# VHH binders against O-phospho-L-seryl-tRNA:Cys-tRNA synthase 1, part 7

Target 1, 364 residues: O-phospho-L-seryl-tRNA:Cys-tRNA synthase 1, of Archaeoglobus fulgidus (o30207)
Amino acid sequence: DFINIDPLQTGGKLTEEARQALLEWGDGYSVCDFCTTGRLDEIKTPPIHDFIHNQLPKFLGCDVARVTNGAREAKFAVMHSLAKKDAWVVMDENCHYSSYVAAERAGLNIALVPKTDYPDYAITPENFAQTIEETKKRGEVVLALITYPDGNYGNLPDVKKIAKVCSEYDVPLLVNGAYAIGRMPVSLKEIGADFIVGSGHKSMAASGPIGVMGMKEEWAEIVLRRSEKYKNKEVELLGCTARGATIITLMASFPHVRERIKRWDEEVEKARRFAAEMEKLGIKQLGDNPHNHDLMFFHAEVLYEISKKAKGGRFFLYRELKSRKIHGIKPGLTRYFKLSTYGLSDEEVDYVLNAFKEIIEKYS
Below, E stands for the ipSAE of ESMFold2; O stands for the ipSAE of OpenDDE; V2 stands for 0.75 times the mean of E and O plus 0.25 times the DockQ between their complexes.

## First folded at step 1 (VHH)

Design h09 (framework vhh_8h63_2)
Fold by ESMFold2-Fast, scan of step 1:
Formats: structure tokens, sequence, C-alpha cells
Structure h09 (fold): chain B 364 residues (1-364), chain A 120 residues (1-120)
């Protein structure tokens, strides 16, 4: 029984219902909400259409939603739909590489909103506004993207103020919530943005690749536009929504995901307690302070110094944690690393904290 | 197993207004994208208006500004309010449904149609 602290997996751990559904319905594909006479799919998985077209929009706080082949497909669908010759997208520099690469693939010029310096690494509404103003002098800004939270520091920027900034400049905003949707409450309507994207395999207790995309009504006709030849197929999704085992696990986990986000305050308190105890060991949590997410980035000079003397060199930390049945910190990282406490029990948190304490004491 | 039945067609003078309706049964109406298509004698069928499950609307250029599509999910009913009617609006009007999306060349379900005749 390993304890997993990998941010890529803590929010993606399958529910019991999802595991059962995977065993029962996981062969091939058996569900499609866009088949022209999909009665057999409706019989096998009756609520799928209701899930995608009623439950999911309500959960995301948006007008229209789709399931995609990962958050990457969702981001590309939005960017490609809004792309114009020589146009720009403004995105935060804490963005995942897949946001940058999606913009490149869409043929968009990219302007990055700078983060503040160590130790905060914050994306501010002020830096967002300045970047939009400067970029508009170079060309049309067709989209802004904010990563909420980012996957390195776990920072939650002031997304409501950023949405207001984008609105004041007449720039639509895409919220990349890959580490938010399914972990914490998020509402597109409450934020005041135009698009929202989530990752099922990172944060919605589903098998990957699976993503969700939500948007305002005004954008649906553009982003979800139909093929000229195949009138029942959406161009950006290359036809239909995701189908098969990934969507089955997403749907089966959804009742639990909908319930667990109500306990987000407990996850935040858990993360803050973990960070405070790590600080007593000389391991400093970077980014937002107080921290507001389960994903945390640490600066551990004490572990870096140990790595210079330890027999295992830079791999000593990975080996020491593995020997204690803890997975999630990449092999070779000592000075800087990220981890997640999402879904851990208090006993599991204490076990991980004690492991770091014992490791430091062993090499002191 | 969605069933669609249109009503409200009839004879109207040019410049007049008419509302046609479509009653749906046998499935959850709110799930479906709905459309109104028309076909005049000797012409191909055309989609004149559509409404997605989320409420977004589409209108053909020939009817834009004159026709309004709406839905009442509590009554499982689709409406087409037609204003400033012209003789060229004379056609059989068909209600159509698909799973949350427009079909511009084919729909999953079709009604039997309701005749609208504009004299002038």
Amino acid sequence: as target 1 above (364 residues)
Amino acid sequence: ELQLVESGGGLVQAGGSLTVSCAASGSIFSYYAMGWSRQAPGKERELVAGIYSGGSTYYADTVKGRFTISRDNAKNTLYLQMNSLKPEDTAMYYCAADYSRYLWDEYDYWGQGTQVTVSG
C-alpha cells in the first residue's frame, strides 16, 4: 500500500464506482451522445446525454459543455476556433507547456504574462492588463488564458479580477482549471470568463485521457461548429465527443466528485498544516502564502545539501521515500519539488511528514 | 423513441403573423437540439431555424429578423413565431430533433409537417 503524493495522480484516483464501471463497460467503446440513432448507447448508459448537456454545464457554471480527449484537445479547440492571421493569445507564464504548444499549433502569436519573483511567483491582474495593452499594439488579441491553478506552484491567481480586466479590453478569457475542476468549486459564471477547461484524469477521478470544456452560449456556435460535409459532426472535436472507458469512468466518478468539492476547505487546511510542518524541517513552501491549494512547491536547501554527501547522490530522496512506500517526487529532485496532499487521510499526511523528518535526521 | 407532432399551420395574409408549435413525447425533450425546416413544392427542404439544448439559436438569412424560435422544456414544446410573412414563406413546416445539435442535411427525428400558406 503506497502513499501517492504525485499531483498528476492524487485528483485522478478512480472511485470504487469508476473501477466497477471500468470492469463492466470498459471493453472498446459503448457510449456516444452524438450518434444519430444512438438508442443502444442510451440503453447501456442512459444518463450520458443528461450528464454532458445538463449535469456538466451546471457543475462548471456554464451554458454549454463537452467531453474531450484530454484538456489539451479542449484548449486547442478554443484556440483554433478563434485563430486569425497574425492574431495573438495572451497567456500566463505559469501555463502548462500544452497551452503554449496548442497556441503554436493554432498559428497564434503568443505573449506571456510575467510572474512575480521568488518566493511568490504570482500572476497579477496588473501584469495581465499590461501584457494585453502591449500586445494589442502588435496585433489583435483573440484570446487570453489563465492557469487556475498552475501545475508547478499551485497558485490560485485572482481570476475574477483577471476576468474583469479581459472584459474591459474586449478579450475573451479561457480558464485552464486542470488542477481545479473536480478538486475545488469552480464556476465560469461566478468568475465571469468565457471558457473553462478541466482534466478528468488529473482532477475528476477518471482514467485518461479525458477532459471537459465549458463555455458561454455566444461561443458555442463558433467552437462547436459543424462539418460542411458531415452535418452531425463538430469540426474541433474531429466528429464526436470522447467515448469508451474514459468517459464511462468520468461519469461513474461524477457523483463523488460533485460531493467531494464541497469539502475543499478541508483539503486547503490539510495543505497548510503540511506546509507549516515542512517549514519546521527547513523546507519552505513557495508560491501563495497562505497557500490555497493541495498542490505545493517546496524549496529544500537541507535536502540539497544532503544530496552532496549521500551515497545515492541526487537520487537519495527518491530511494529513501520509496523504501517508506511513498511515491510522487520525481527521481533526482532534492532542492525543488512539488507534491499534492489531495485525498490523503490525516494519518497518511502524518506518515509523509514523519518520513521527511526521519530522512533529514538520518543524514544530519 | 422521440415523437414529434406539429400544429398551428394555416392560411395567413401577406404581412401577417403565425406561430407553429411542435409537441414532443416519448423522450426527454430538453436533451434535444430542435429545428424547423420547410419545403415548398418543387424545392429542396431547408433549415430555417434551430435551437440547441442550451438555448443558442440559428436562423437562415431568408428568415433572420422575422422568425423567432423558442422552446418550453416544461411543456415539451418547440415554437416558431413567424412575423412579416411573405408569399415565398409558403411551405410545409417540419419539426426536427437531434441529440443536442443541429443537423443541416439530416435529423434523427422528424414530424409529419404542418402547412403554412401565405396569400397575397
Scores: ipSAE 0.000, ipTM 0.110, lowest interface PAE 20.9, mean pLDDT 85

Design h10 (framework vhh_8h63_2)
Fold by ESMFold2-Fast, scan of step 1:
Structure h10 (fold): chain B 364 residues (1-364), chain A 123 residues (1-123)
Amino acid sequence: as target 1 above (364 residues)
Amino acid sequence: ELQLVESGGGLVQAGGSLTVSCAASGFTFDYYAMGWSRQAPGKERELVAGITSGDSTYYADTVKGRFTISRDNAKNTLYLQMNSLKPEDTAMYYCAAGLDYEGYWTPSEYDYWGQGTQVTVSG
């Protein structure tokens, strides 16, 4: 059995309930809030409608929520709804490429908030404010986006201060919580932002693609506007929610996800212990310090130097880890790489740490 | 087999511009991080610019604001546009490639190198 440290997969590992739901509900169901006829009527704990319209908004700390075909659909729905000719979106430089591409597809001009330099790579409220100020001189800023945390460094910016900055400039804020929602406590109301999106298959122990979207009531009429012909179909979501299996696996995992976020402090302490032990091997954790997330980015000069001499060159690390039944670091990465400790046992963390130690000793 | 062939080097006057190109063959170009390194006589080889498979770019402080790296995946070609050239930019310029399915901001290590193209800046 393999230990998986891939940040894209650690938060998406299915619960036993979700695994059973996937097998039972794998037949080609299509679902929406009102498409619960036939076998889907058997789902009463909760009913799909109650999950989407009552449980999900409470979980996200928002007024209105939807399930989407991935976080990508959620981001595009918001961006496209707010887009105007020659308008701008301001987004952090650490954003996922899908945020940038969604903005391009929506016809928005894009201004990036710069990150600070090595080793911190931080998105500050000050840089956010400056970028909004400068961008407003070029055109209307219809939306700001903050990645919380980012998928590269695992940095958690001061999202409450960033929300205050956006509010002061009368710019609505979208929080991309793909690596937060389902891992850690997150509340749209506590942050003071306008929209929030999450990824079920990255952080909510669900089959993908599946996402969640939450918003303030004032935005619902715009973003969730209904078809003129099909009164129960929302234009930006192209009518219906994701197919049955993905929604049902999300729902099956949801009780577990609600409970596991209460233990977030344990995941943070696990990550900090991992980073401290890696530092003793000469492998430096970059980004936030102390680190506040399970996703960590490392600078490993020691592994880079080994790669210059080792058989297989840059691929030596991937091969050495795979031989020790560890997956998750991209083939060819040695000097810089990211990983996640989310959901690992203490024994698994120690096994991974010992693997890095043995690899370094072997090639010394 | 992977081949990297640089072209476009030559003699340019200080303050001038030059574009060097690198043609890649024998591999799936868009899965590779690409870069430009240079080496002047008596100096260590220096990575001056890099571009990941996801189009994230890196520039050494010595060239930032003057050089622009870009790639054309359809043509399997890497470019380095060099502006405001200085005599200190005189070097042999080498194209480099390393497998990278995911773009990162930081410089990548490289497995493959071309033979180089000479850039000489007078002035």
Scores: ipSAE 0.000, ipTM 0.238, lowest interface PAE 14.5, mean pLDDT 87

Design h11 (framework vhh_8h63_2)
Fold by ESMFold2-Fast, scan of step 1:
Structure h11 (fold): chain B 364 residues (1-364), chain A 117 residues (1-117)
Amino acid sequence: as target 1 above (364 residues)
Amino acid sequence: ELQLVESGGGLVQAGGSLTVSCAASGFTFSDYDMGWSRQAPGKERELVAGIDYGGSTYYADTVKGRFTISRDNAKNTLYLQMNSLKPEDTAMYYCARGWYEGSLDYWGQGTQVTVSG
């Protein structure tokens, strides 16, 4: 009976088909697109192979796709495949920590593209170009990464212009779409980038960890290179793609995910309505304006001032929301917080807005 | 209903070239990994070349650098271009669907390649 506004969970909520699939296929079955036999032969619509090799590339707008053990494995596979001694990766400052850590593990030097200041926190094509140019003076740039959108502000940078910049410098581009793929329409070919990565458990209504990876044909022989002894096993995936119940839940949710991205404009309108109503309460939406994503970052000076006088101090907001059956804002946050409206009904949106209004009125 | 029909085999001199082809029907060819296996008299069938649905290729060490596998999805056709042929390449060549360990799900009738020398 709780309303969940946590950005990590709103796009990852399982469909009923995925819940049933988890119950039916949870018995420790090993499954991949190459080695299903016995009970797994009963998965015929679609077969696992058809899902990975036909449906997924069409959905991502790419030539070649795989499922992975989370977006982290996909990013590492790309970075490790392209890594050279003393080489650099250029990535945006709004990147998830797992992008940074994947680069460290791959032995790459890291240059961060700076974001603009308050209130926008934007990653611009101009700052991307400047960072690539300066980094090339220090060594070879083997990869660029853009977070689209980022997980803090929900900003959607001009990814087509960033792809053009990377192309002009002969640098391949990886688009991290963990909060895009499965929520909104995204096409690698339309963007003009080289690699794309999604997160099934964040945005594709699947059990975690599971990710998706797509790429241009020219990269497949490098990134998906095969074992010398085991010719059907890909080195960067340590043999098989993602295995077990998580891929089956992704597949079971996929028809619903494919259809729900067609309604992305409705989610954007919902987010903009939510932000406009929050502004009337003195709670300012930061980042892109007008906003183009369900993930929103707010500056709530009014709630910060209340926290100085409230009995619960910094935890007052968490307690007040929880008492109203709302969760998703981290305990102790008052002045700045993020939330998501993805998948909420109009009634649920109105309930959350009224909760913030009542809380402010109570302490006024 | 599934059919794989090989053609292009024949007799060729050592050091020569030959292309074999495979016409596929009864399934969505573009969705499947395809391969070429061969079997010499008295030996086990071996996988010599593969191509995935996206066009990525692999080759057995015995043929790497000499053979090229390719596909034409519009024509539902698989090819194997064989260069610098050796007498040891003499075998029946089979078009196959799928190429994972322990289970290929369909093979054609094969086409004979004989290398003299």
Scores: ipSAE 0.000, ipTM 0.088, lowest interface PAE 24.7, mean pLDDT 87

Design s01 (framework vhh_surovatamig_d1; at its last look DockQ between E and O 0.01; V2 from the best seeds 0.00; counts 0 for: pae O 15.7 > 2, placed apart)
Fold by ESMFold2, look of step 2:
Structure s01 (fold): chain B 364 residues (1-364), chain A 121 residues (1-121)
Amino acid sequence: as target 1 above (364 residues)
Amino acid sequence: EVQLVESGGGLVQPGGSLRLSCAASGFTFSDYWMSWVRQAPGKGLEWVATIKQDGSEKDYVDSVKGRFTISRDNAKKSLYLQMNSLRAEDTAVYYCARDYEWLYSGDFDYRGQGTLVTVSS
């Protein structure tokens, strides 16, 4: 069996329960057989209503929750509902591309909060405040977005301070928790933000595309506004969202996911041990130090220097890892790469570390 | 602008041979490592072979090793793939690509339509 260290996969591996649910509910819009009101979130059997209105709000630490077709749809729904002519969104430079594209689709002008330089690449509350202040001189700022953590470096910015900054400028804050919700404890209420989104297929052990969205009650009338003609349909969600196997797999995995986030400290300790051992090999972990997430980004000058002389060039690392049954670092990467240790045993972590050591020794 | 134009594909019986060519223009060909990549019907992209700027280093995916030979002619700005002992599983669209060591994303830069190789009895 392969050891998978791809951050996109380590939080999305299906549970046994989700695999069985996928087979049972895999046909088309299977959950719609049980809909009597025309609203996905009102289906009581299977218990979608309880999941959306009871379980998710508690899990996200919010007042109101919904499911969406991926976190990108949730981000768009929030952005579009708040958009105004010539308005601005302020978002971190470490944002996922889908945040930027969602803002463009919503017709918003975009101001990026700069990250710090190598080696940290951090988003600071001070840079956030400066960018909001500068952008307000150019137009109305209707929303801010922070990526928590980002998908490149695994940095967890000081989101509570950023939320306080946004509050002081009267700008609502959306927390993109696609790599947090389902891996680590996260609470919208504890953060002090206005919206939170997560990815079922990245971090909640679900078959995608599926996402979750949470908000303070005060925003529900705006974000979940109803159609004038089809009065039970929510406009930003195009009436309904996930209507088949994806929501059922999310629900089937949810008890496991709720339990696994309680062991987050163990995952952080495992990631820090992995990074420390990589540092001994001359492979530097970039971003937060001490690191606080399973997703890690490395600067491996030693592997780059090998690639200039090795047979196969830049593909030597991919070939060497594959020959050792390690998957998740893309072909052609040597000097910079990311990986995740989430869900690996200590023995699997040691195996991967030994593989890097052997590869370096082989070409020394 | 950068152009990569593949040719030499076709229908061939198992055990047969084909020679693929790639004509490059719009960039300094000799500055780049070059690769062949392929996509079988309904499958993802698969790396096949790579060659260094001066031709001194070559590497292949295990499934084609000993059967395929990559080569280049920098004066003609051309990349080649000699494919011998072809098998049904070699059926794919073949693309030539510029190799970017500075891209840590691992994406290949292929721009042409590719050339279809079909291995069928």
Scores: ipSAE 0.000, ipTM 0.242, lowest interface PAE 13.2, mean pLDDT 89
Fold by OpenDDE, look of step 2:
Structure s01 (fold): chain B 364 residues (1-364), chain A 121 residues (1-121)
Amino acid sequence: as target 1 above (364 residues)
Amino acid sequence: EVQLVESGGGLVQPGGSLRLSCAASGFTFSDYWMSWVRQAPGKGLEWVATIKQDGSEKDYVDSVKGRFTISRDNAKKSLYLQMNSLRAEDTAVYYCARDYEWLYSGDFDYRGQGTLVTVSS
């Protein structure tokens, strides 16, 4: 009965269909009874094959797709497949820690594209190009990664221009769409990227961990290479990935997810309205302005000042919101915090806004 | 002008101890949460510990729990980090930081110049 404004959760709430599917397929090896070839993506009943080979590629705008145990596994699979000794990956400074760790695990050197300063924190095509150019002087760049949007500020970099830059330098591009795929329209082909990854449990209303991976046809033989001993098993996927509750809930929610992305403009409008009202309270939305994503990052100096004197200190905001049945702001945050308006009704948005107003008034 | 000046860093053997200090000036020290953060060679900034204005609440990154202790003296406008049972992985430049609320972004309001801690046999 709480309003949830946690960006990690707003796009991952299960549909009713997914909840029913969860009860039926909750056992980890429940899908395996239907696996006749030893390949998850080849299962016909339930229609996993159709989902992975037909529906998902269309949805992602790619040639070849797979499901993974989270976006992080997908990113690692790509990085590991392309890794060479002393090779480099170029990724935005706003990257998720899992992107960074994946690169480390793959044995890649990492160069970060710097973000711009307060208040924008933007990743620009120009800085991307410069970073690639400089990094190439140090070694072979085997991959570029852009976070779209980033999970800190909700910024949407110009991925088409970035893709063009990467192409000019002959560097393949991986788009981390963990906060995009399943929320907003996104197409690998329209962007001009080589790889795209998403999060099922973050943004596709599925039980986790589950991710999606899309790629151009030319990369399939590399990333999805088969084992020498087990000829039917794809090495980077460790032979089998997300199965049971995760894949089934993903599929169950997919019709809804496919439809809701068509209303993305409404979500953007909602976010902008929210930000505008917060501004009236002296709380500034940082990053892209106007903002183009439901994930927003705020600078709340007024709340910070309150926290200096309030009982509970910096935890006063969390407590005040909790008492009003609002969940999503991390404990201890007052000066800076992120939230999402994704999926909220207009009434819920107003309720949250009024909560902030009341809190400020209470301590003023 | 807000100033934070760290001291106490140096070379220490594994298992050894070190105490860092931070002298604050240019602001009302007692009004702010204070933190220690560190940056290891080739790595990003990592949050280490935070202490409430009155010292009644403390928090630590998991890897230092039980080994490090953060404390403060508001009268002296000083922040401290007692580091025991030091490990090689604790090698880093340690920074005093004011009001480190966004624990995972690497962004904070003010930090000092840092003091180098090297743990090596």
Scores: ipSAE 0.009, ipTM 0.313, lowest interface PAE 8.0, mean pLDDT 91
Fold by ESMFold2-Fast, scan of step 1:
Structure s01 (fold): chain B 364 residues (1-364), chain A 121 residues (1-121)
Amino acid sequence: as target 1 above (364 residues)
Amino acid sequence: EVQLVESGGGLVQPGGSLRLSCAASGFTFSDYWMSWVRQAPGKGLEWVATIKQDGSEKDYVDSVKGRFTISRDNAKKSLYLQMNSLRAEDTAVYYCARDYEWLYSGDFDYRGQGTLVTVSS
């Protein structure tokens, strides 16, 4: 009964098919795409093998794909596979913490591509090139990572131009599409990158944790290399990929997800309408302008000023929204916050806009 | 890993002063906006004050403005709250809190165990 505007959850709302699949197949099955006896793909439609080896690569625009235990496992698998002593990964400053932590875990030195200043916070191809060039003076750059879009501002950098930059420096590029894959059209081949990663529970209407990983064929022998003792087990995935109900919910939602990305322009227009109405309330949308994603970052000086007078201080906004059955802005946020309009009806968008208007009027 | 340890609370008479300290460890203190929040007996959390990474911007809830001063020492990884002209309604457990967003005043992703301030005759 709540309207959910949390970017982490809006694209992960289960389809009816996924909800029914969870009830039917929620028992603790372990599924393995290398297993040949007693596999769930003998009794599920479409078969799990076909989903992973045919449908996913086609959807991602890549040669080879896998499901993973979240986008984090996919990023680590790539980073760890390419890691060398004293080597570097170059990643954008807007990256999710899990990208930074995965690089640390892989034993890679990290160089951050700086973002531009307020209000744009952009990752430019020029800053990417400069960071790669400077980092190569310090050591071998084995990987670059671009967050597309980032999870804070919802900025969509010029990923095709960034891919060309990486190619010029002979550095493979990983596109972190946790907030893109399953929401908008994304193709590894069209971008010209080497790896892509998506999040099923953030953007593909699946129960979490589940992720997807796609790559060019040339990388498959390295990233998906097999165990010396267990010939049917891939080392970087610790044997088996995603297991149980999460993969089944991803598969059940997949036909709907494949079709919904064709209507991405409607989500972009919805976000732009929302941002324009928030601007009228004195709440400024930061980042890309015009904005090209459902995830938006706002500067709300008006709400911060109210927090100095309101009962409970900065916790007032969370409480006012909760009383109106709106979930998604963390307790204590007032001055800066992110939200998502993904999947909201026009009526739900208007309800949220009216809630912000009423809150500001109440404290004026 | 992340730890925030408050100290300096105690019993004080109305009109008195206390200085609270918070020792931070397990993260790059100078990268974060820091805040003080409090919880009076039987009530919810209330934000008190916020300070920017370099100390250049400070904000307060209106009820403490002019009486409380927030400050930080990045070299010592410490946050402070100087409390003057204390009132009975300032009685609360005071928590040192790290703001979620390192570049902005945001949510509170970590807070310490708290230090009790009692303002009573």
Scores: ipSAE 0.068, ipTM 0.602, lowest interface PAE 6.4, mean pLDDT 88
ESMFold2 (binder alone), look of step 2: mean pLDDT 83; pTM 0.840
ESMFold2, look of step 4: ipSAE 0.000; ipTM 0.077
ESMFold2 (binder alone), look of step 4: mean pLDDT 82; pTM 0.839
OpenDDE, look of step 4: ipSAE 0.000; ipTM 0.231
ESMFold2, look of step 7: ipSAE 0.000; ipTM 0.284
ESMFold2 (binder alone), look of step 7: mean pLDDT 83; pTM 0.842
OpenDDE, look of step 7: ipSAE 0.000; ipTM 0.230

Design s02 (framework vhh_surovatamig_d1)
Fold by ESMFold2-Fast, scan of step 1:
Structure s02 (fold): chain B 364 residues (1-364), chain A 120 residues (1-120)
Amino acid sequence: as target 1 above (364 residues)
Amino acid sequence: EVQLVESGGGLVQPGGSLRLSCAASGFTFSSYWMSWVRQAPGKGLEWVATISEDESEKDYVDSVKGRFTISRDNAKKSLYLQMNSLRAEDTAVYYCAKDEYYGWDSFDYRGQGTLVTVSS
């Protein structure tokens, strides 16, 4: 009996089917599509193998797909497979820390594509091209990564133009769609990229950690290469990559997820309505405008001014929202904050908007 | 390339004072909330203090409140921690940290650290 606007959690709400599956299959079973045994052999609609090898590739618009232990494993598998001595990865400045850390762990040098300044914070195809050209003078660029959308501003860069840029420079592109896959239509083939990564617990209504990875067939021989000794084990995925609870909830939510992405325009309109109403309160939505995602970053000068006089200081907003059963804005943030409207009813959106209005009026 | 370089640590006796400095480069310092975090020998990272981009907001972990003061100089791209009434339990490597979300509970960059030892 609360409203959650935390971007990390709004896309991970379990479906009724997933909740039932969690209760039925939540034991800590080791699971993979090759070595299914025991009670997991009873799963027939679909069998785990059919989900991974037939349904998931079609959904991602790719040739080959896998389930991973979170998006982090997927990114590392790609980076480690492509890593060469003194090689570089080019990634956007808005990337999640786990993308940067995966590159460090893989022994890759990192070049960051700069974002534009306030208020847009955009990653442009032009800045991508410039960064690739500059980095190629320093060494081989084995991979580019674009965050689509980023987790700070909810910006959706022109990923098709970025893919074209990467292709023209003969650099494979990994699309990190942790906040896209399972929320909005995304197709690797339509984008023209080489790899795509999603997060089940962020955007596919699944228990975490669980991720999905898709790729072109040409990369499968490299990334999904098998152990020399253990022929049924893929080197990068370390064997059985998801515990039963996570993959089963992903599978159970999947029919609903396939359908909900068709209604993404409704989530975008909801976000735009929310942003327009916040603007009337003096709270400005930053980043892409018009905004095309549920994750939004706000500049609230009016709340910042209140925080200078309020007894709770910078924590006044967190406390006021919590007292109204609204969770998800990080404690201490008042002048700048991010939130998500994903999956909220119209009544819940109105409740949150009214809370901000009442808070501002209370301290006026 | 983001760089954070801490200095000012050393050996002090209980009750003493030290002023830590952090020189930042490779990002727009004036646009970010900055924090001090520390790691005592054998312990995990602990958040110590945070300051807003314009110095209007400051917060501290309870154990240092009233003893430590965080400040910054945006023109010099520098962050400071004035530490007074030092205790043996303040012994730690102190790190300057940049918060990617304009807050203090996460940071995406930290420096090499500066060691503070409080003993007789």
Scores: ipSAE 0.000, ipTM 0.304, lowest interface PAE 12.0, mean pLDDT 86

